# Designs tried in a protein design chat: VH-VL binders against Probable DNA replication complex GINS protein PSF1 (gins1). Part 3

Target 1, 191 residues: Probable DNA replication complex GINS protein PSF1 (gins1), of Dictyostelium discoideum (Social amoeba) (q54hr6)
Amino acid sequence: MFTKTAIELIKELRGTDSIPHYNDTSIKATIDEMIALYEDLIKTITEHKEQKKEPFYLQHAITFHNSINRDKRCILAYLNERLNRIKEYRWSSGQSLLPDQLKERLSQNEIQFFSEYDKILTEYNSKVGLDLTIDPQPPKELYIEVRVIKELGEVVLNSGCTVNLNLNTTHFLKRSDITNLVKNGSLEHII

## First folded at step 6 (VH-VL; framework fv_namilumab)

Design m26 (from e1 with heavy chain G57A)
Fold by ESMFold2-Fast, scan of step 6:
Structure m26 (fold): chain C 191 residues (1-191), chain A 123 residues (1-123), chain B 107 residues (1-107)
Amino acid sequence: as target 1 above (191 residues)
Amino acid sequence: QVQLVQSGAEVKKPGASVKVSCKAFGYTFTGYYMHWVRQAPGQGLEWVGWIYPNSGATKYAQKFQGRVTMTRDTSISTAYMELSRLRSDDTAVYYCARLGDSYRSSGFYFDYWGQGTMVTVSS
Amino acid sequence: DIQMTQSPSSVSASVGDRVTIACRASQSISNYLNWYQQRPGKAPQLLIYAASSLQSGVPSRFSGSGSGTDFTLTINSLQPEDFATYYCQQYYSTPYTFGGGTKLEIK
């Protein structure tokens, strides 16, 4: 029920400490698919407007709605994770300037976000009379490496995207999405 | 296992062109920038340029602009560097190198290098 | 272009010595500096990235420090396999530029 392109956005971020190139193609494809799903839903409703209580049409509409919402959550999870990595980069560098290689990887909106985030940090540090980034303590780690010790199969995370948690596989996942699974013994934190 | 394997040594006359290949193994070829760096005999390292295999985007050092062309073939995970109008001072070992990175430490670095291709320009 | 200057160009040392290599950028590059080791006839290998981060698998006797324009690579207890040429490299701005290299020779 998920699009391949939406899943691929999240997969690109897993298992890497990179800020990968902004995936304009997959984001566009996912949005196009959501539009197509919406248009198909409207067409289905329009064509069968006189068949009010057929269970088939209600289930079809619910399925389309759920698919669109999952795609939306996957895009938001992807974009949010990229912004979090950009913030950590700013803390680690302690500088207001991005290296050229990183600028080539960011979307225009992400470059603007970095600029605004830098401005906030710089103005705050100036106002309190110290620079919090001179000896940067990186933001709390958002992702951890885990091994699956109990077969869970396909699981929908709090972010709304799916992951296949097969026995003895290793994954690099957002800590907040899997804290309960680590606590209940389904996943083992690899230190 | 990550490995970059380059084509063999070339001997060219001044004015000729040379095309060096770099085949990538053990990672997603389109996920990483590929840089080219050269080293003349007994001299230091000199950056030539990069290609981003996913899009085919390139950037070249100004010194080589108009003489160098970088391309790639994603179906065989291979990057190419072609240098034209060769001069004797183009004699060097040419390396391809993968650009690794980490947002946690602000790092961008050449984590894997090809074995190098000796290009000799002699008359 | 950002110019990278290394000093000294060569240094003679004995096994067990502490060796320090300096690298200076013509303008501030933050911590956007890497160090590479090159053995004769081999491709360079990454030692340190982001000025002070030790690459996985590199011996702890290697360390890097500095920020802005002045950077240092230190080898605490020189080993026979450390006799090689060392290069600093900035990645703040294109074109990427390397230092001229420091050749570490047996005394």
Scores: ipSAE 0.577, ipTM 0.791, lowest interface PAE 1.2, mean pLDDT 84

Design m27 (from e1 with heavy chain K59R)
Fold by ESMFold2-Fast, scan of step 6:
Structure m27 (fold): chain C 191 residues (1-191), chain A 123 residues (1-123), chain B 107 residues (1-107)
Amino acid sequence: as target 1 above (191 residues)
Amino acid sequence: QVQLVQSGAEVKKPGASVKVSCKAFGYTFTGYYMHWVRQAPGQGLEWVGWIYPNSGGTRYAQKFQGRVTMTRDTSISTAYMELSRLRSDDTAVYYCARLGDSYRSSGFYFDYWGQGTMVTVSS
Amino acid sequence: DIQMTQSPSSVSASVGDRVTIACRASQSISNYLNWYQQRPGKAPQLLIYAASSLQSGVPSRFSGSGSGTDFTLTINSLQPEDFATYYCQQYYSTPYTFGGGTKLEIK
């Protein structure tokens, strides 16, 4: 079917956090499919001649139009999703550097897009005196150094991890696991 | 389940060639780069190269250029690393490893490793 | 090639201790750094990717930090199964390069 190749492009992106290799083969196949549809329409009209807008020809024109638009939507959705993943990659990396492995996967246009997007972010950040791509999110897990003030012995944390909290020992633990123990005076935050 | 299964241990003489296989299970073989990493006894990890199974494209570390050849057979989801003109210092455990990735955290990482193949080069 | 230097080459610790391992790149690699754990006779296992992202199934006591040239792996409350060799690895540029390894030993 004419929509098979176009659907494959979308399926490549679903259910994965990858930026897969640019699928030039499937894009070319989809375009070739669209060209073949057009040529078949022209051949049908030419061989049977126009019969004063007989419904047969209108039906073929409508089928062609619908197929072309579906294929175009699939290609654009694929390309747009890839660009969105490239933008997110830039935010996560915090730098204008692309790893060689990613360069292997991107089209030349996508590499150019990354460069332009990076330029815009870098210029904006320099003007406002901030780098918004450095640590775009605060650390989700905050760890703090604590000293045991009251003997607690073996304690099981929310993570299932067991820690021996013996009097006057020092530990580096996730803040959320020990907030209550710090508040009740059993642990002392070392600054 | 994702698994990489490598061929068994090999003993070779200096100047010979060795070909190690790595068979992939539980994922689309052509969708991921396959890397090769070696480790000499008591030493650290050393990157050898990669193959992209979909195209057959390869990249090798300069140290091994001209001696290493990476190939694959997509019909049996198997990657191969052949090292020629073996020297005693090629004695190592050779690992294949799948390159996973995530755009959400800008990651490329070896998420699954083969069990390793011991290659011993001795006269 | 980008050179990766780990320090220390070995560290002795006790169960329950906080351990930190450092890794330095010879040039800026952004956050393109991974950490692996290798037990004797076993293949390496991914712990942290992209400098600070915890791999699924890895205990939360492991954390990574850093960007550019200086990176740290931290194990908060050391467990018996954590005595192993740890490697950092850059993926910014080909060839991929690993640090020399840090062997974590029982005190």
Scores: ipSAE 0.581, ipTM 0.787, lowest interface PAE 1.2, mean pLDDT 84

Design m28 (from e1 with heavy chain M34L)
Fold by ESMFold2-Fast, scan of step 6:
Structure m28 (fold): chain C 191 residues (1-191), chain A 123 residues (1-123), chain B 107 residues (1-107)
Amino acid sequence: as target 1 above (191 residues)
Amino acid sequence: QVQLVQSGAEVKKPGASVKVSCKAFGYTFTGYYLHWVRQAPGQGLEWVGWIYPNSGGTKYAQKFQGRVTMTRDTSISTAYMELSRLRSDDTAVYYCARLGDSYRSSGFYFDYWGQGTMVTVSS
Amino acid sequence: DIQMTQSPSSVSASVGDRVTIACRASQSISNYLNWYQQRPGKAPQLLIYAASSLQSGVPSRFSGSGSGTDFTLTINSLQPEDFATYYCQQYYSTPYTFGGGTKLEIK
């Protein structure tokens, strides 16, 4: 159930208003876990043919599939949030060139994404005769600080990542992942 | 509460080496770049380089390349700057500073500074 | 290296005055410029980041403007605690570079 490496990817983003350094190590570790799970599934399928243990085979297949999907969703959530922050950076800077400090933090694919996003904005602004990135309105916060007021234990978020919501603990979580828990009184929004 | 605490003043002879420490408190040490900036008496600020504590990666100003080494010990949340082959013009207050940033404002800024370490190089 | 030039190098002013300090980059740096205040014997303190964003806890009498190569720091109504040295700093490219400083002195 625990996806420590994938949880660390999301936790890293929740606690900061930064674009942190691209976490090659944790992404690679999560992918390695997915590969290992897939290889275990293949071995289980092979063993099923010999042992003919249907309940064992089915349970393992379901467990492997669910674990792989959790890891995949966590990676996608991490990468998507980083791309969203890169888009916001472009709007804030109003410029096509990245500072060296940000280049050090981005993957090659993210640098390419910035260039393509910038090209789209630049072409649109040229056609309209307006630079839409000058004095942009700051985006509304997507993450909120919450306190657990009802013991929930281990909870799987919409992103697929797991968080342990123990009574009286505080967490910085994406609003969309916990809206229902705030609404039902399980979590309290801290302003 | 975020704080950077530096080692005490040093007096060195030309040709010696000095190692200044910067201990971080109140934040996740591996989550932020740490920069070193120096200031000669009565003069302006000069950037020396940075270290990223998570990886140990470093970048140095060309002027100091080959003479400066930045390291860190994550177990005690401490960064170090060692400057070798000291000259009298290396006499300065050396500051460590945390690089804060926000994707919402295009900002990379030194939001917290150490108190500074005076390094005096004289015969 | 990007050269940062501040003008004036020193200015004499009285409490209540409006003071402006200019900073010029040798090439375009977008809005990638910060302003710091340094009181005698103290470490620098962040005032303005990204050319015009006021750091939390900094009095509203401080403001920054500009983009590209020309930047200005303005203190609208000078207070006694504002007599200090001010530095601009670019973070567009390494090495990070600072202006030569502007010393604000009591007239």
Scores: ipSAE 0.590, ipTM 0.796, lowest interface PAE 1.3, mean pLDDT 85

Design m29 (from e1 with heavy chain M34I)
Fold by ESMFold2-Fast, scan of step 6:
Structure m29 (fold): chain C 191 residues (1-191), chain A 123 residues (1-123), chain B 107 residues (1-107)
Amino acid sequence: as target 1 above (191 residues)
Amino acid sequence: QVQLVQSGAEVKKPGASVKVSCKAFGYTFTGYYIHWVRQAPGQGLEWVGWIYPNSGGTKYAQKFQGRVTMTRDTSISTAYMELSRLRSDDTAVYYCARLGDSYRSSGFYFDYWGQGTMVTVSS
Amino acid sequence: DIQMTQSPSSVSASVGDRVTIACRASQSISNYLNWYQQRPGKAPQLLIYAASSLQSGVPSRFSGSGSGTDFTLTINSLQPEDFATYYCQQYYSTPYTFGGGTKLEIK
């Protein structure tokens, strides 16, 4: 089977919570299989060049294409799953530094990926930290400055305080005491 | 199911060499690092080194550099630790241990240990 | 090398007691710390890994906490089988290093 060696890579990751040692051997074997498939295709074409039959060539090209694409997808799935596990490791440890044991298991590209991912997380945490300090519910304005637009004279507020609301005078009053007077246009809120 | 079985006790004279074996059962031997840890009578645990059975790669604590050699035989799922030029202070129980791991918790840990091999160095 | 210091070196307790054991690293090791239990004449057994993760099959009365340089192992309501020696171990860098051990003795 053309995909046997590639499937072996994926099987290694299934059913385990480990980050196994980078499987250089199986990756190289899969690549070698892809090269062998290519060389076989070229040999077949070269050997039958004088008998040029379009259906024969297309059939072999399609088979080759499908086999190569399957092997490529298996390698990418393997590498992507490893990268996902490295990301989860970074979240769990909360540290920017890799322990020696993990360095032994990762490829050079994976070590570089960890560094890059760590930088992204650092930037994200900075933004999230700023967002978390933002209060989405500001305190209700307890007192507001108002100007009298319509003469009201002496008024007893809900708090029991008496205020002379003379035309064009300004006052600093509790919003709750004057809500209706602002709504009916007798008082104007000064921002 | 997973088990590490070590060779029997050894009595050696100063200057001799000892080779301890650790046979693995119930898992893929080449998939896990094997570490060696020793414990002198009445003392604590001391790390000696590790071997990765898949490649044969090794790492030793500086204290044992030049005296310890770790090897493995994948056909029989067995790891070996050989310590040469033995001194009386090498008297200890030597353990092999499998290094397990979990990416979900950032863990690397000795999840299975051999029963230990007593090495006695005396005249 | 990273030095691991345990305190106390020994502690006497009674069944039902709550016991805490401390472990300090000479430099920051994140959460890269394990705890092992060793009964007389037996190999060590994993209790806690990654500072706070309980190993499968280990009783829930055991718990670990800490990060950086200071770590603790706690045993709630001590049982007779818990009288043993406990070791912390860092795996941040090689060489791997163990604490000196804490022997838990019956009063």
Scores: ipSAE 0.573, ipTM 0.777, lowest interface PAE 1.3, mean pLDDT 84

Design m3 (from e1 with heavy chain G31N)
Fold by ESMFold2-Fast, scan of step 6:
Structure m3 (fold): chain C 191 residues (1-191), chain A 123 residues (1-123), chain B 107 residues (1-107)
Amino acid sequence: as target 1 above (191 residues)
Amino acid sequence: QVQLVQSGAEVKKPGASVKVSCKAFGYTFTNYYMHWVRQAPGQGLEWVGWIYPNSGGTKYAQKFQGRVTMTRDTSISTAYMELSRLRSDDTAVYYCARLGDSYRSSGFYFDYWGQGTMVTVSS
Amino acid sequence: DIQMTQSPSSVSASVGDRVTIACRASQSISNYLNWYQQRPGKAPQLLIYAASSLQSGVPSRFSGSGSGTDFTLTINSLQPEDFATYYCQQYYSTPYTFGGGTKLEIK
């Protein structure tokens, strides 16, 4: 019975690509269970302290404490997984506003989280976009498509890679590995 | 296998009411929204509304407010759409459709559809 | 309500052709757009969701693109079974709205 509702919150998220409705009912039930368990824990400790000497009080205290911690961990795992799904939704959609269907599924705190995450992501994307519009330096090395116009057979490139350069075959290779072969007419750059 | 099975064709007079059923198989009925979409002969698709079977919550297109009622029976995994005060222009095939979704691609989509129920309104 | 406009209303094509269908929203809907195929006498079937995501089991010749207000469905190499009516649908805002449909006919 203990922690069953909390474990079901986690199971609800497992194996689904949905952002399901915020399960306020089960979260409230789990919190109510934690409160009841805490009250039972305090009662058990108090009765022992008053020398009533309840048999197995230590086992009962440990059981209540462990159950409270399991409930707490389940709620946090549930909430964190939902936030992760909301972040992935924002990244995927590229939209700052929530569609009505999703808005109806989220808690008020989750809606606020979405807004804050959106602001951070929008600022980051703006900065990245500006960087991408500048004139980039030419790549240090690039790959080019070449055709073999002289039979070379098996050749070891400067990078240590071995390639079979058979007549009339085409290859996509590092320019730095084949510059000399293009210059001497063994390979033809396909533009 | 997921399947939505709808009730048979209906012929009604103007002013009458019709109730169409949609029975769900192969999935947990309460975990997915059920939408209703209609299509008049030779015309396009028109959204009517949805029901969330878990809670019984509903939302209807404004055009149908006051005339449509969506309900469900979770014990038999069946959704219902009742349309009252029928007019000749309500003649259409009525579809139920399950709303699938994915947070990985920001999708909400009708992944499974019933076969459709022809409702004819004529005097 | 968000109005969805498809163009053309009908198109005639031959097997092997590349066909494009356009869909325009009256306001920005991000990528919150789906495409459905409806064969005569059948219920619609999902082809593409979230503007560009291919539904499992749908042939790779179908692709979708676009964002904001302008969207396109492309069939790369038309097959006989592709002659059907195609609908776009927005899910950004309630009520959900569909385009008027594009009927793809044999030339």
Scores: ipSAE 0.606, ipTM 0.806, lowest interface PAE 1.2, mean pLDDT 85

Design m30 (from e1 with heavy chain G57N)
Fold by ESMFold2-Fast, scan of step 6:
Structure m30 (fold): chain C 191 residues (1-191), chain A 123 residues (1-123), chain B 107 residues (1-107)
Amino acid sequence: as target 1 above (191 residues)
Amino acid sequence: QVQLVQSGAEVKKPGASVKVSCKAFGYTFTGYYMHWVRQAPGQGLEWVGWIYPNSGNTKYAQKFQGRVTMTRDTSISTAYMELSRLRSDDTAVYYCARLGDSYRSSGFYFDYWGQGTMVTVSS
Amino acid sequence: DIQMTQSPSSVSASVGDRVTIACRASQSISNYLNWYQQRPGKAPQLLIYAASSLQSGVPSRFSGSGSGTDFTLTINSLQPEDFATYYCQQYYSTPYTFGGGTKLEIK
């Protein structure tokens, strides 16, 4: 199979959380394979230009062309996945500078991509007054689930809403509306 | 499944050299950086350097530059660290450690360690 | 070189105690910090990576926090097997550097 080397690039990324070392040798080998396939296609066309209407000739030309396109798609998939991992690394680290170990793994183009991506994030975060790569604390609880443990019937909440608080019924209500009812034991917070 | 097995203890005289081996099992040897870390008796950990087995590229701590050489043999999945012109203060347990990583959490970490090789330098 | 300072150098505690160990970097290292546990006569074992990520197989009583220059390792409810020496380690810049270690001893 003509796409063996290209498939190996994708397999290298599958099932791993690594940014592996840039596989320069396999990329060059895949490109060389594509060039060889292209040269074979051109040779076939040149040698059989008067026979190009014949089914066997057309079938071979199509097969070689499809192999080149598969190799190209595999290389692009490999490179795009690496860039996606580099972007996710930037979001996780929150750091503008690459650690030395990561620099050893990236191509020069990938290092430049990181710098450009970092610049965009840094400028945007500066403009909006926050850092999107820092995980904030969870927001304060606004609504809670409660069970009625003392029959209250129809109650007008502080918000002006009316609700039927019948014994043993469960409700999802705004915390501020029911703080006093939880505190006095009329409602039980369901955790 | 992943395991790093180091060579046995060594006793050397000052000025000699020592070569410690670290054989890797259960993973693709050429896919991971191999680091070396030492620990003097009763002291903390000190980084020595790394080798990338796929290329043979190395990087050493400045303190050891000119005295340490790291090599590997991919046919037997083994890394080597040779330290020359030994001094008494080179007495330590020497560890090999595999560098794992995760892009999801921006991590690079020593996920597997060899058992250590005690190198004693005495007159 | 980036210097890593751990405090305290030793701590005495009892089973069930909550223990915190501090690690300070001489310059900002983002979250590029790992924590290792070393038992006497054994190789170090990874506990926490990237400041706060728990390594697979490590008990949930261990947690890490911090960023920049100040980091902490917390053991929420100390177990007998936790009496060991703990090391922080930065991987932001070469050379990789370790803290001096914190020995956790039985009270």
Scores: ipSAE 0.593, ipTM 0.788, lowest interface PAE 1.1, mean pLDDT 85

Design m31 (from e1 with heavy chain L99I)
Fold by ESMFold2-Fast, scan of step 6:
Structure m31 (fold): chain C 191 residues (1-191), chain A 123 residues (1-123), chain B 107 residues (1-107)
Amino acid sequence: as target 1 above (191 residues)
Amino acid sequence: QVQLVQSGAEVKKPGASVKVSCKAFGYTFTGYYMHWVRQAPGQGLEWVGWIYPNSGGTKYAQKFQGRVTMTRDTSISTAYMELSRLRSDDTAVYYCARIGDSYRSSGFYFDYWGQGTMVTVSS
Amino acid sequence: DIQMTQSPSSVSASVGDRVTIACRASQSISNYLNWYQQRPGKAPQLLIYAASSLQSGVPSRFSGSGSGTDFTLTINSLQPEDFATYYCQQYYSTPYTFGGGTKLEIK
């Protein structure tokens, strides 16, 4: 199959979170195939010029043209997906520095792309006085230990959980569920 | 199931060479870098080098340059580390380890390790 | 070469304790740091990668933090299986280098 090598490029990226080694061999093979197909297309047109309007001649020309376009689309899809992964890596790392392991996997053009992308992000962050690549982590939910000082019995919390708040019992509950009960003196925070 | 299975323990004389094997199971051998890390008895971990099985490309720590050779046989999914001109301070457990990675979290890490091969260099 | 220094070299603790282990790089390594656990006679096992990312299957009591030169591994509520040696490892620059290790011992 004419497009076999090009399809293999896409398969390498599918189902993996890696940035695999730049597949120079398969890219070059695909380009060489496209050149050969183009030469065959030109030859087909030239040899059958007088029969150009005949269905059989056009069928062959269309087949070569479609094969070339498929190879081109596969290479572009492969390269674009790699660039997207490099962009996400920059956002994840928050840093201008590439580790050696990644440098070994990238083409020279991809290293240059990372540098330019980093420069754009760094300049923008400098102007707005923040770093957009720092992942905000949500604060941990605060739980507190409480003692029941007024009999409440069975209570439905804001979370939908039902708890039995009997006099002098202790409970470890989410602060937001019981703020009002602590404020009105029904529960006592144990420090 | 991903596994790295190493060859058995070796006892060598100073000046000899040792060749340790690491056979990979459960993944595409040529798709991942393989590293070698050693650990002397009671000591910490020391990186030796890596091989990329797809190309056979290698990189070694300067300390081992000229004494270590890493190779692979893709037909049997096996990586090899050969260390020559052995010294008594080369006595260590030698591990092979696969580099995993994720562009989503900017990580490169040893996600699977072989069981280790004890190499003893004694006179 | 980038030198990795761990502190302390050993820690004595009890089940249920919170333990912190520090790791310092001789130069800035971004977040390119991993943490491994090694039990006696066993190969190391990945715990944390990229300074703070928890490896799949590793208990949530383990956490990592830090960037640049200073990093910390924290174990909340120690379990019996946590008594092992812990190593930090930088992957910013070749050669990859490890800390000297921190042995976690039963008090």
Scores: ipSAE 0.538, ipTM 0.758, lowest interface PAE 1.4, mean pLDDT 84

Design m32 (from e1 with heavy chain L99V)
Fold by ESMFold2-Fast, scan of step 6:
Structure m32 (fold): chain C 191 residues (1-191), chain A 123 residues (1-123), chain B 107 residues (1-107)
Amino acid sequence: as target 1 above (191 residues)
Amino acid sequence: QVQLVQSGAEVKKPGASVKVSCKAFGYTFTGYYMHWVRQAPGQGLEWVGWIYPNSGGTKYAQKFQGRVTMTRDTSISTAYMELSRLRSDDTAVYYCARVGDSYRSSGFYFDYWGQGTMVTVSS
Amino acid sequence: DIQMTQSPSSVSASVGDRVTIACRASQSISNYLNWYQQRPGKAPQLLIYAASSLQSGVPSRFSGSGSGTDFTLTINSLQPEDFATYYCQQYYSTPYTFGGGTKLEIK
């Protein structure tokens, strides 16, 4: 049956989140089938033209033409899906460099696509001042609410931030910045 | 469901060769890279190389280049690792492992391992 | 070759403890790092991939963090079945290399 190899290219990508090895063998086989079908199509048309045959030849010509178009659409769908997975990988990884595990699976054109896509993302993020592909940092600081019990005035915290700790005012500050001030009774932790 | 079953233990003399098999069950054998990793008794893990069963393409760690050959038989879903010119320091458990991957998480990882094949090289 | 160094080489702990294992790469490997657990006489099992992604079926007490050269595996509340050897592995560049292992022992 025609188009079997092309359909199997698509099936290879369905039901999996993998980026499988570039299937050069099946792509080449599909292209070879398209060439053979095209030659059969030309032969069919030539014979029909010369012999002025019944619709039987037209039916065969239509079948060959449809098979060629199906093979073409399957190859394009396969390649486009791979490119979409490469884009998703770039967003997920947040990295501009390809690991050897991925590089070994990609065609040269796909490696070039990754580089160009990465360049576009990097330039856009640089201009905007954001990197949309890096993992968000988890919060590290524990903040607590404190009340000033002893007038301290303007204080420079360990973080370099300046805060005005006036008597009876309340503040939401990093625990690490104010541990000593709570211990010596200058600040009261509000629970 | 997914399972990798390796051949039994081997005892070889220095200079001999050994061929370890790894038969895959429960998945499409040709769709996944197969790696080989060894572990000498009481030591850590060491990567040997990989084979892609669909094409038969291989890549070996430089340390083993010229001594290791990886092959497969797709008709029986079996991968093979042959190591020649064996030395005493080749004594190790040899594991086959399947590479799982996901474009959604950017991961490449050994998700299933064979039970291991003990290869002992002694005189 | 990228060298992977784990510390400590062994650690003694009690059930319920929080245990942290470090892994350092000799060069930046982005987040291309996996963690495996190996019980005596058994094949390794995947715990964490891509530095911080928990493998399906692995208990949530396991977590991974880090990027570049410094990585950490944390076991939040140690269970009896967690006494095993742990290995980090980089997959950024061939040859793929493992850390020397960290043996987690009962105190």
Scores: ipSAE 0.555, ipTM 0.772, lowest interface PAE 1.4, mean pLDDT 85

